# Ledger of designs, part 8: VH-VL binders against Integrator complex subunit 8-like protein

Target 1, 198 residues: Integrator complex subunit 8-like protein, of Dictyostelium discoideum (Social amoeba) (q54vk3)
Amino acid sequence: MNKIFGVKIDSQQKKRQQSNKNLTVFNNGRYLIYIGDIHFDRKFHREALRYYLLGCGLETAFYSDPVKTSVTNSKYLTFLSRRIFDCFYFLRAPMQAIVVSQFFGNLNQTCLVSFKIIQEEYYQLDTNYFQYIWELPLLEILLTTFTKQKDLKKIYLINQIISNPIINENNHPDIRKNFIKNTKHNFWKAISSNYLLQ
Short names: E, the ipSAE of ESMFold2; O, the ipSAE of OpenDDE; V2, 0.75 times the mean of E and O plus 0.25 times the DockQ between their complexes.

## First folded at step 1 (VH-VL)

Design t03 (framework fv_tocilizumab)
Fold by ESMFold2-Fast, scan of step 1:
Structure t03 (fold): chain C 198 residues (1-198), chain A 120 residues (1-120), chain B 107 residues (1-107)
Amino acid sequence: as target 1 above (198 residues)
Amino acid sequence: QVQLQESGPGLVRPSQTLSLTCTVSGYSISSGYYWSWVRQPPGRGLEWIGYIYYSGSTTYNPSLKSRVTMLRDTSKNQFSLRLSSVTAADTAVYYCARDLDEWGSYFDYWGQGSLVTVSS
Amino acid sequence: DIQMTQSPSSLSASVGDRVTITCRASQDISSYLNWYQQKPGKAPKLLIYAASSLQSGVPSRFSGSGSGTDFTFTISSLQPEDIATYYCQQSYSTPFTFGQGTKVEIK
C-alpha cells in the first residue's frame, strides 16, 4: 500500500476503484502531494510546486480553513515546507524560499539556510515578498546584509517591517500569533495566484 | 556536546507498562528537533517506535500506536516512552535519538541503549 | 509501510577491498535514505544522510548514491574498524523503516 501524510492507503481498494476515482482524484489533496513528489524527484520543480499548492489548498494546510485531515502531524508539515522551499530555490525564487523557511519549526535552521541564500542570491531577492517575513532574527540578518551593501531602499523596507510593534515587541502571544497566521495566509494566497494561475 | 541517556527498569512483567526516560544534555529539547525512540530485539534489526516534536506533537509507529505514549518534561530536559500491555516480543534494547529534519530526517545523536527484558 | 530490502544479508571481505551494499525501497522515496553503522554492543552511528551526504567526522571512504527506489552504500577501502552491521533507513514517510542489516566481516 502507498502512504501519504503517514496514512496507509489500502492498495487493493485503490486498485479496484482506480479508473472510477480518476474523476475525483484531483479532490484528494494527499494524492496531489504524492504526484508532486513524483515530479520533484524527476526535477520538474514547477510542476511539483503546482501539485503541492493544489494539495495544500484542498487539505487547507496553508490556506484559510482549518486542517481537515490527518495533516495534524507537525513533522509532515515541516517535510512539506522543505519540499516547497526546495522547489522555490531550484526555480530561482530565493526570497519565496526564505519566506517558506519560516515554516520549518526550527528558527536556527531558518536563519542558517536563509543566511546562505541571502549571501549567494542577493540580486535575486524580490522585495515584494519582504512583507511576509515575521521572524525577528531573520529580519536582522536581512537588515545587516542590506546595511553592508548600502542598499538604502531595502534597508527602508525592512525597517518598515521591524517598526511594526507586533513584530518588534514581545506582545501577548495571541496578538502575535494572529498576526503571523494572517501573514501566512496572505503569502500562500499570493503564491497560489502567481504559480497556479500562470 | 549533545548527549542522550536512557534510564528505567530493565525488567518488566508481561501485561505491565514499560517506562523509559531519555535525559538530554548539551541541548534544550524545547528549542528544536524531533526526539525519537528506536528499539532492537536481541539479534534482530531496528524498529522505529515514534517521535515527539519540540512543541509536544507526537507520531507513533502504527504497529505500536495503541500501546505507545510519549511525553516531554522540558523543565528536566527529558522525554519519555510508555509502552503498555507488554509481551515477550517487546524485549529489546531501547534507544532514544535526536531526529534532525534538515534535507531529510536522520538520527544524528543516540543514547547508549537500555536493555528491557519482559519476563515473568 | 515502506519495506526496505537490503542486500546482501552478510559479506566477508579483505582489508583494502571495495565493499558494496544495496538497499531497495518498496516505493519511490526520492533521496530520503540514511545509512547507519552499528558495532556489537553499541548504538547505531549515522554515516550517510539524504542518500549521498557524508556526516561530519565520518571517513571519506564511506559513500552513498541512488535515488527513487535503488540505493548503494560503498566502502572504498575496507579497514578493520569497519567490521559492523550496516542499516539503511527511509525517512520519506512515517513509520520510518530500516533494512534488515548487512553484517560486514573480515575474511
Scores: ipSAE 0.000, ipTM 0.453, lowest interface PAE 15.1, mean pLDDT 80

Design t04 (framework fv_tocilizumab)
Fold by ESMFold2-Fast, scan of step 1:
Structure t04 (fold): chain C 198 residues (1-198), chain A 121 residues (1-121), chain B 107 residues (1-107)
Amino acid sequence: as target 1 above (198 residues)
Amino acid sequence: QVQLQESGPGLVRPSQTLSLTCTVSGYSITSGYYWSWVRQPPGRGLEWIGYIYHSGSTTYNPSLKSRVTMLRDTSKNQFSLRLSSVTAADTAVYYCAREGFYDSSGEFDYWGQGSLVTVSS
Amino acid sequence: DIQMTQSPSSLSASVGDRVTITCRASQSISSYLNWYQQKPGKAPKLLIYDASSLQSGVPSRFSGSGSGTDFTFTISSLQPEDIATYYCQQSYSTPWTFGQGTKVEIK
């Protein structure tokens, strides 16, 4: 039941960023996100999610790299990631929510919210989305929970992800960075297909 | 995006070999998943026949193992079923299906439309 | 081979009713159970996998629960388009085996 006020474009901030141009910027993507907030407040979580995804698509060249530049050090984009997380949670998609928690830019917050969901809802975790987890602490939480529950299939799947040497940073750092970038792109492409085209 | 389509003769004589092909579009059969055949006799339930892994290795239902062969044609993105020494009991709708999450198996997330094969003289 | 038994074999319910189908395995299969919907003349469609996970694109009125040998599939509010035969299937070990099916009809 989080409320997020619509993002107001800061006129002073825009003048500072565009001091040489003196242009008025109208951003259609941010208004789609605002409409999403209206739906979210009305508890229409699927409609809210659709508008949030459309807003992200317009800002990120239609999912070419929806998260690389959009989620770093922006309070608004952090709130957007949290809203998308809440949408998936309320739509009974906890595994998608856990994937989105990796976009918060704060691993402690990611682990805190995900631990709670994994402990309470592990039976509802969609294994098709395991491939989109790249944070080792999340993989460890999942593995520990599935081991306690004796879920051999899910243990096998998580161990395959953990065994990927790219995730462990054993090689060049740029290899891990590119892998995560591609994983993020593939996640948002899959989500767009499932939630925008249905 | 992913689509499966069965093709092959709808009529087979007793003692002959039933041959069906599954054409896959939207995903490469060598990139992942298990590729399966499931059949359904008219008015009855579902029976799993076997799968071929994306590497080419196969597992067959023990009840049919002596009569079943599955092959893949990577150039056409197809996999096929051959069932030898057929009888009237093999009359069924034959489905091809994709199963599993990359290296796991067991859940069938995409199915072909089914091909009815009648065994009669 | 693991035997799967569904109950009931058929049921009739009214639109808006809560429908429950059960599936029992002859041995423990943990949570490795899938549920499929098959409409007349069509291929089966995966609704639920790993006992309780909803397949993408499937309406939220469908749900599954259970572990070990006893499993339940529920339609919270039956719709006309839900007229179909429903099958459970174990994914614990090969050969994969299906229940005999439950035919759902509207009164």
Scores: ipSAE 0.000, ipTM 0.417, lowest interface PAE 22.3, mean pLDDT 79

Design t05 (framework fv_tocilizumab)
Fold by ESMFold2-Fast, scan of step 1:
Structure t05 (fold): chain C 198 residues (1-198), chain A 122 residues (1-122), chain B 107 residues (1-107)
Amino acid sequence: as target 1 above (198 residues)
Amino acid sequence: QVQLQESGPGLVRPSQTLSLTCTVSGYSISSGYDWSWVRQPPGRGLEWIGYIYHSGDTTYNPSLKSRVTMLRDTSKNQFSLRLSSVTAADTAVYYCARDLPDYGEWLPFDYWGQGSLVTVSS
Amino acid sequence: DIQMTQSPSSLSASVGDRVTITCRASQSISSYLNWYQQKPGKAPKLLIYAASSLQSGVPSRFSGSGSGTDFTFTISSLQPEDIATYYCQQSYSLPYTFGQGTKVEIK
């Protein structure tokens, strides 16, 4: 452990606790991310993921106030999404990785990595996570691939999402934005339940 | 301890590609940090070029995006910068640095290489 | 891009003097401002992050303050080893941008 880094983490922990009297002693998001990085380097991807998710929750506060705290446009969540994506990819959870790629802030990168994963990991795609896809180009990639595979169940599920009027923007723009916000929040709640509380 | 060291040709001719490598020791480049390049023309200020994430994803300064490529080699614990179509304006000291993502802690570059001067001249 | 304007461009002070440098952002960057020290022929060194947080191992005579668009960096008692160029940098938005630098010299 680096002494300079350790002292810096202690200072940040003190500042966070000073401002939030009800928080736990280990409430420094950067410390959690650093520990996650150490686990990732040692190929303990599940443990790394848990630390990254805790860091994400502390940064966005969705663990304490998910109704009021938005995870949709967080700059910090954008940076964390790449780490979390890598964890899901190496844990052979490709559908979760595809959902997380929507947080990259670059739709071309989202489509590129997702297309590659869909081609390589087709049989590992967990349909329970289809409901968390909101980007139309990504939905089109999935539909095209499932159609070529003649996977009627997956075609049906994706068509249910595409056919939702809220997604196609024919509705008032505010309705679509609120739907996406709720979809993002529900995804992180599901991931926390499945990976932190197991 | 973490150390970064730049290497590559110190002289590049106009219109050619500038190529530099950063060797990292004491920490794995695949461990979740972003790794950046920053340059400084002689007697001038600092300009961020771009970063490469441990997954291989890159983000470049829009002013340089059409000319810049960053790559990583995890087997050698290295990441590289390629800047195409160079001109005299690209003469600078090039630094590699560890880029700390913004997790609400406002922490950018905590470790830097010593810098490598690249001169663009015929 | 967020433009960072730093002042003064240079200053001369005596050992033991209080030195102040200012940095202004073209838009609000909250507290996402960092200060670096660069000695001749050397790489920049992080001194202050989050506008006011002292990097580990950095002497307590260095401090930072401010939020939003206006920021200040202070050396409470200038030492000979502090002769360097100092740069502010915003980490609020990509691309990261730096101030033009302040050269600090001894009279």
Scores: ipSAE 0.000, ipTM 0.456, lowest interface PAE 14.2, mean pLDDT 79

Design t06 (framework fv_tocilizumab)
Fold by ESMFold2-Fast, scan of step 1:
Structure t06 (fold): chain C 198 residues (1-198), chain A 123 residues (1-123), chain B 107 residues (1-107)
Amino acid sequence: as target 1 above (198 residues)
Amino acid sequence: QVQLQESGPGLVRPSQTLSLTCTVSGYSISSGYYWSWVRQPPGRGLEWIGYIYESGSTTYNPSLKSRVTMLRDTSKNQFSLRLSSVTAADTAVYYCARDSEFYYDSSGLFDYWGQGSLVTVSS
Amino acid sequence: DIQMTQSPSSLSASVGDRVTITCRASQSIDSYLNWYQQKPGKAPKLLIYAASSLQSGVPSRFSGSGSGTDFTFTISSLQPEDIATYYCQQSYSTPLTFGQGTKVEIK
């Protein structure tokens, strides 16, 4: 999956070099994604991330505007999430990458890439980002891995998330939906603070 | 939820202009994406006609380029297709579709489609 | 123009069978290939993009592979609701072009 995203970005840059396309619309979210791809191709992953986050923000206001979020096609965020995932992966921010994988729109793919990252980068997992995990299968993978590693602190933190009544589907679907929406908003707000505003 | 709906005459006389409109709801056509027309003759495969970008920039299939025009109406959230000098070979179901491959001046991924509108060219 | 050659034109299989469809491009298109499902009387539905990426909400029995000029679409265990015509489509260059379609039927 990571190779496919990297190859796709490189191929898009090569395609762009062969195409004589006019990109004069400066405030367009797609233009920011294009600039991000240029930086990514040059291996400036932090700058690429910055432009991808700006592009995402223009389309969804980072989930801060419910009206914009409701009318924006989630596929745009899904495709952009793969670029952002690649940036975090190459920046050696594995926990942020795992959180972003939840936006892929394919839970099996989310679990597959996360499991691989957890195995490869176990000691780099920043526990401050555990609060942004809402997918039960992903929480189960984390719990299983931490149990195998006998990491009592991480086991405790994941169990606190799993035991949240809102997460366990005992509530009306709208309650869970709103909780997840707020979790997504808080994640993008935290990422924007760390990568766009500083 | 994004929805696309085709509308226009279902019967067009030979040599006249075929005109179709796509009405988009749940997403603004001025907020990005390419917006495409794709047709399918009865019992045959899919043929891409062209796209229009939010800037009004258009690209048409070379096989149809001399006869095709696409326009936007941002006030109605619509885009339209005009195909001139029609013949029986233009009889097809016409689909409008959202085209979102790369989000930046690239096209080719049709994630939402209209229901299709059959246009028959006959005297 | 990039020519997309799809094979076979039609196939008949039983429920539970593994179904494979191939698509060949006249030139390298890297991974810029999509797969669509079209049921009679309905618009096409996107199943796979970027050669191997599964569209959200699409069952995991559908998969794609390949790069460059040769691509494969697979249904690991054919279900009755999978009866449809399947199309590949390149997004590498305009004009955008589709394969001729593969009609999948149950025996």
Scores: ipSAE 0.000, ipTM 0.432, lowest interface PAE 17.2, mean pLDDT 79

Design t07 (framework fv_tocilizumab; at its last look DockQ between E and O 0.10; V2 from the best seeds 0.00; counts 0 for: pae E 11.6 > 2, placed apart)
Fold by OpenDDE, look of step 2:
Structure t07 (fold): chain C 198 residues (1-198), chain A 124 residues (1-124), chain B 107 residues (1-107)
Amino acid sequence: as target 1 above (198 residues)
Amino acid sequence: QVQLQESGPGLVRPSQTLSLTCTVSGYSISEGYYWSWVRQPPGRGLEWIGYIYHSGSTTYNPSLKSRVTMLRDTSKNQFSLRLSSVTAADTAVYYCAREDLWFGELSDYGMDVWGQGSLVTVSS
Amino acid sequence: DIQMTQSPSSLSASVGDRVTITCRASQSISSYLNWYQQKPGKAPKLLIYAASSLQSGVPSRFSGSGSGTDFTFTISSLQPEDIATYYCQQSYSTPRTFGQGTKVEIK
């Protein structure tokens, strides 16, 4: 009689393990990215963005130290940056897109695409995201554009950012690195809050 | 095959509103692209009026912005142009077109599909 | 707005001739330039996108080159069916703007 109970327990344990494996797959940031890609390919950019941000959130939570930019987190963000950029662009969130363009790892490309966006979507630029710009050339592009448009409010905001000693290229590399790290973290937190709660 | 077709009145009186509809076949307007309007006065060049995103967001030519409204009807797979307070200067062949933008590749593929155009004459 | 200037406004050439049209932008537009062919009574047809990319189904005798502010459109061997007005168009920023057009005729 005892042998029948052993097989039932094993089958329930296997089912639980399989169920737990399935649950672990759902909690995998990579799985969320995959779902995001499916939505993206279908041109559902809002949904795609949500899944991408969820994926980012899980990766950040997994490493439990939001402050420690693990090399893994940077690579992960770089991988998603292009898709997230496209999502923001198609959602008519140009300033968010500009911020994300800084993750491309190519300053020339960042400047080129940002310049284009600024010219095309000037009136839709959300000033709340100016604080997340750390590339000086990008700030200069913004300043030049706002100056040309005689937008005193935006000029003032950009000048405040540019005048921050922390953005100075002459700062110790560690200071800049930490600043960028914190800015990146704050940006992702902000957009996650804004787009996942809506 | 994707096809676009303009429809609307060919004659509009001054100060009235020009209304055109573009019917799209072979592709859902909700799936992507920028749906554009371009006009051409007789014997003249091309003028971009604006476009509506697949999401419904719009961008207009600043020269016409105050008079232009673009809408979409996803249930009919159509997008429309309204131009208010028309004058003789608004007499033109009006084209609807599909514009492909791919920011992922940092490239714009231009307006690859056009309607046949619809002549609208503004006359009293 | 970005101004697009084409040259020449019109040209006449013989069948088999090489035809060249230039387009200049008032500011840098990178490679966001398109070329269209418009035949009389017809809608424009996209020939070249991204300055140098040939649209699907377009004959190989058509080509484009350039970046920044200066662009060139070329027909390597002009054919009778190529009689049309050609337009450059920038897609770098809004509003989209077109050149004034180049009318191509056959002698």
Scores: ipSAE 0.009, ipTM 0.570, lowest interface PAE 10.1, mean pLDDT 85
Fold by ESMFold2, look of step 2:
Structure t07 (fold): chain C 198 residues (1-198), chain A 124 residues (1-124), chain B 107 residues (1-107)
Amino acid sequence: as target 1 above (198 residues)
Amino acid sequence: QVQLQESGPGLVRPSQTLSLTCTVSGYSISEGYYWSWVRQPPGRGLEWIGYIYHSGSTTYNPSLKSRVTMLRDTSKNQFSLRLSSVTAADTAVYYCAREDLWFGELSDYGMDVWGQGSLVTVSS
Amino acid sequence: DIQMTQSPSSLSASVGDRVTITCRASQSISSYLNWYQQKPGKAPKLLIYAASSLQSGVPSRFSGSGSGTDFTFTISSLQPEDIATYYCQQSYSTPRTFGQGTKVEIK
């Protein structure tokens, strides 16, 4: 994996200390996030998003490894989620931004930001990402909005998600925790496929 | 442990430019945080001047924006404040401080590290 | 600009007293409010962030509460070393703004 970001490395150097150093550099997600910050400040939101996604993936294994996620600074990951949210917002990807808002670790902020987006962008929300909503208050906001607009197809899709017994808040906490973990992992795989890998 | 230290001339004549430098030790200014300047006239309260991000991006207090410039020097691990066209009203203790990483303008953790302060007197 | 109004501007209390300082914002700042202690000749020191979270190394007699526009800072049992001026500061938006300060003295 020595071809990340267009870097070419001579194959003979892979047997040297340089090859080990190059692998270590690309396995450190914090350096990638730093580069993302540089691009973000210059308003290169797609480039920033690519670096953020790759860096987040290395730090958390795309949210598939609870040990890696719990080892990293939770406030650092919250900040990163807010940056990725901004990238999606500026890239005109409002549904992806709504999904990412669930990563803030603050349900009040999640609902505040997402409610505004839903009310203003409801007609162009990508239904392929509805499956990644796990916060019931967000599903309720979506349902009431689509009901007011009489968007029968989107009402049907939201109701299918709500009717799934695995999302029920009365379930054992471990069932909900596993659902959220898998949903996070699947979402990051989907956006990485679309925005990181060409 | 992260430490901040202000340096610069303690006396500046009216209409000249006030220049201060903050030297950071124990942390690289290229690796995060916002780097702030705050001032306090003698016997008075605190006034935020602005901050600079590791990318070089700056935000200034609108009340001072026309006279303020901030820069960073990553090779010396320093950031600096220039305030032009000073008057006696600019006499104050000037502090540099570190603010946490943030979303937009929000700061969850305030200014967690401060320099000791440098008194700058504007007098003829 | 978000105006921060502290009260009282000064107070005098005995060692062991409970001391309360209030801070009001001109608009909602959620929980983005910090409290600083400044002793004479020294830089401000962060005591409390996010309205109620205690900074590392700060004694547990210091506490904060509130959200929205109304915030309180409490010293549960005043000690001689707590003589200082205390400032609230909002970190919701720029410019960052401070309250005018509350000077705490011992009778």
Scores: ipSAE 0.005, ipTM 0.496, lowest interface PAE 11.6, mean pLDDT 82
Fold by ESMFold2-Fast, scan of step 1:
Structure t07 (fold): chain C 198 residues (1-198), chain A 124 residues (1-124), chain B 107 residues (1-107)
Amino acid sequence: as target 1 above (198 residues)
Amino acid sequence: QVQLQESGPGLVRPSQTLSLTCTVSGYSISEGYYWSWVRQPPGRGLEWIGYIYHSGSTTYNPSLKSRVTMLRDTSKNQFSLRLSSVTAADTAVYYCAREDLWFGELSDYGMDVWGQGSLVTVSS
Amino acid sequence: DIQMTQSPSSLSASVGDRVTITCRASQSISSYLNWYQQKPGKAPKLLIYAASSLQSGVPSRFSGSGSGTDFTFTISSLQPEDIATYYCQQSYSTPRTFGQGTKVEIK
């Protein structure tokens, strides 16, 4: 980190320090992902999820500070989010799966997989997780489905989320980035409490 | 670097079972990906046969489903194809390939690693 | 099954020419389309995935575009080593299906 006691650290040195930290974290987390995959293959999805969440925590604090400029790191994070998505889906936690689909970095994939889950698992959608949705197209899919089902309570909840100015203000990137970062962090805390502590 | 290599008999009699094995090096098949078989009759296009997930779950092309079986052997890092009741129409180069599956049947990275191919001729 | 139709079946062009191949799906496949190059006697090689993403190690003269049902593959400046058959393939559903292939030859 930067200290302000008159010591000036050049931009190249800061880049090297950050790169070295990221490499160490990724190396440590990969073993946990591997153990998660072994459990996943045995259909122990809860155990697999625990290892994936621990790996995610070591790498990125659950995507609150992902490394987006590295192609290799981006692929790794996408792979991890898919594994976590699969675990929630198979554990019959479809709303948590839909929330995790926002982490993929490809909004078309997010909408496609979420639409399918919403169609298949409508009555299993836990409204406590609606607060962790930030992608407007996904909120619109949910609203359209709830309107078709005439589900007044779910319509009300989604409309409250859509009414948040930050979600509709695409001209304020720093404010939106901070909101998403906080939402991801809060989701990670909720999931860790539920699935790591049980 | 990940490499795939097909092996098996190059000649099979009509009505018998075609058996091929794909040996994977540089990556453990139990760690991820879907492992596919694709064939190509001489002078024609590519036809997808099926894939096996790293857990052992399989999906086959409906046109071949009644005749196809795929298995994995994690101790040897191999996966195999069995095609029963072969005819001259099954004469083809058989390729194994790696595919990353995303959700349901979706794949966003295509088949990025292929074996060299093994020619199988069905002839008496 | 999703049917993939490629056009043209074959083409001949000169070195340096711009080559365009089209692929059409019988139903919407979003962006789940891949392009492969197959040289005589060799296995197919992935060039483009997710309709427009260039595979690592593939020259930048190759590109892809399109979504839904209509897709295009382009070689901006044809080179002698590009003589091959090119295939599109959908990865939206199983069975995976390929186009018929387009043979590219140099005049």
Scores: ipSAE 0.006, ipTM 0.484, lowest interface PAE 10.6, mean pLDDT 81
ESMFold2 (binder alone), look of step 2: mean pLDDT 92; pTM 0.945

Design t08 (framework fv_tocilizumab)
Fold by ESMFold2-Fast, scan of step 1:
Formats: sequence, structure tokens, C-alpha cells
Structure t08 (fold): chain C 198 residues (1-198), chain A 118 residues (1-118), chain B 107 residues (1-107)
Amino acid sequence: as target 1 above (198 residues)
Amino acid sequence: QVQLQESGPGLVRPSQTLSLTCTVSGYSISSGYYWSWVRQPPGRGLEWIGYISYSGSTTYNPSLKSRVTMLRDTSKNQFSLRLSSVTAADTAVYYCARLGYSIPFDYWGQGSLVTVSS
Amino acid sequence: DIQMTQSPSSLSASVGDRVTITCRASQSISNYLNWYQQKPGKAPKLLIYAASSLQSGVPSRFSGSGSGTDFTFTISSLQPEDIATYYCQQSDSTPYTFGQGTKVEIK
């Protein structure tokens, strides 16, 4: 038996009972995330990702608002980010995985897993997703690797991102917070068009 | 070939500071990775103490944080552990280890037994 | 902190036997689990990382599987040189934590 569901059920059983009348419809975000976990454990990574995206969309007002703490705790959000990361990695979307690693809440772990992916999957890095990197240490890792590879186009693209004052300068907290919020929203909208609508 | 080697006194008195150094060969500690200390009390399991990154940032196990300091000497390619206010419970084999990019401890020193006794 | 529990604490098997060790995390760690071999008087040696990836130079008889909270380590055909204590370790979050170890002996 899968003990991961045992841990979640103990914590979420009361919430499910409170929402029992609408558990049969795909408009309960927490329930959709739970279904995603079932698919993930069966190695159905694309279906797992679709359910995770649907769940996140509903809980965040379709990627406009942050996930509500009254519905999802911070530990579960970290777990969900890692599951989505694994989905992208197994679906051969390494740059999308690197973007999602920024959601882990542990920047050192973000850098460590990204280092490995950048080294092993260099030629699979989709440059269209560079615009969704906001962590300066991760941008510096990318720049260092591209410089070593003498990849002038990728160097140029990363330098354009690093040159953004919001990313590399001490700005008012609200400005940086809003920039990251908008970057996250735009990323999830782009991903949803590829995985939910197709 | 990356190699790590611990050095330091094998006997420390209670209340004193335990000090160990790890010498790294085959790779520059400032070029990458996270450089860690892990200990093992006699007949017991492994306990992670903390790491110091290639850039000098540190993260310590919360259970030991008030007593632990890690330092780098990039000119000697060494990193060190200082554990203050030691007691008999700190008696252990101390290993230095590299935390790799896939987040395993991929290279280890041989281990240095430190006994805390008067 | 994430607590890691291994079972069994010890086992005895014959050369050629299939040996399985399990590891459970107190919360989901995705695939951020590593397995180590430690022989008496020696440092631990990495065998498996990311739950199922075999470390370079490690014999193919060693394998790992699992995700989330439940993980399995397998030796498909036990050899005399495999006598050691085996540890799982989560790399999901700091502090990094290890299982209590499983001692493997030949009967």
C-alpha cells in the first residue's frame, strides 16, 4: 500500500467531508491535486500534470491569485511544486522543470537540481522559458554555463533578464513581489495552453 | 579524482571546542558543490551537521546550529568544522563529504574518530 | 524534520539470495532519496541516488524504486562483498536525515 496517500488522507479527510456534495465535479482544487497524485504514482506524468494544473488554476483564481492558505498549507505547496517538477522532467521538458524548481522554497536545492539538468540536458533547454527565471543565483548559473559553452545567443538572452533592475537591484518589496507574481502567472498560462487545452 | 581527508585532534575535553579540517584534492572547493560534515556516534546511525557552499554560505542542522561554525580556506582548498561546548554525546566518527548536484553525498573522507573525555 | 524509518533493522541471507530493504519518510519527499553502503570501519559509499538512479561504477545487482513516502532497495543476487550496513537518506529538505540503517549478514 502507498503510504503517501495515508499521510495526506489523515490531514485532508475533514476538508473532503466538508466538500462532499461537490467531490464528483472537477471544480474542487484540492481533490484535483489528489487525483493528480494517484496518476503520478502510476507513472502517468502527463495526466498527473494536467490534474495538478487544473487544481492550481482553481485554487489561484486561474493563476491570478496566490494559492489560498485556508485550502493548502505551505508544506503541501512545496510537495506539489516538486511533483510538477518531476512531471516536466519525465515529459522531457527540462527548462520548464528548471522554472518550477524556483517554487521549492529552498534556493540551494533549486540550484543543485538545476545544475544537473543544465549539464545533462543542455541541448534540450527551450529558450522560450528563460523569461520565467527570476532567481539571480539561477540566472548566474545559466550564464556561467553558456559562457563556458560559448553559446552567444543564450548568453545574450540571459543577460537581458539579468539586466532587469527588478531582478538585480534593491527595489521596494512590493515591486519585486508583483513582478514575481506576474512572472508566475504568465508561466502557468503558457503551460496551461500546452497541457490543458491540447 | 576527487579526494577528501579529515584531520584534527582525536581527543577533546568536555566544554571545549571540537575543531576538524577537511582537505580536498582534485577539485577546487570554490568552483562548485556544497561541502558537508556528517557524524556517526559509536554503534549508531548517521547525522548531518551542515554544509558550506562553494560561495561560502552555510546551512546547519537546527539541532546543532547554536554550537556549529563552518569556515573555508580557499588558498589551502580546505573547509573546517568547529563545534563548541562539547559533551560525551559528541563522541563520534566525523566525516567530511561533498554534496553533489543531484543532492547525494557522492564523495566522503575516511572519517576521524573524536572522543570527548577528560 | 523529516523522519526516515528503515525495515528491517537487520537481516541474514545466503549468497545468491534477493535482498530487499524498505525506507519510509514521515512526509512526501518525491524521489529525493539516496542509498548508501557502509562496511565496518569505512565511510559510507553512494549506491543509488534520486530513488532509482545507479551511481557510476556500482554493480547492476543494486537497484532502487519508489516515490513519495515508500522506497525499496534491492540486491538481486547477494554477494559476500555486500555484507554491510545500508542507509537511506532524504535530500528533499534540510536538515538532511538518514534512516537508522539495515545490517546485512551472510547466514
Scores: ipSAE 0.000, ipTM 0.450, lowest interface PAE 15.2, mean pLDDT 81

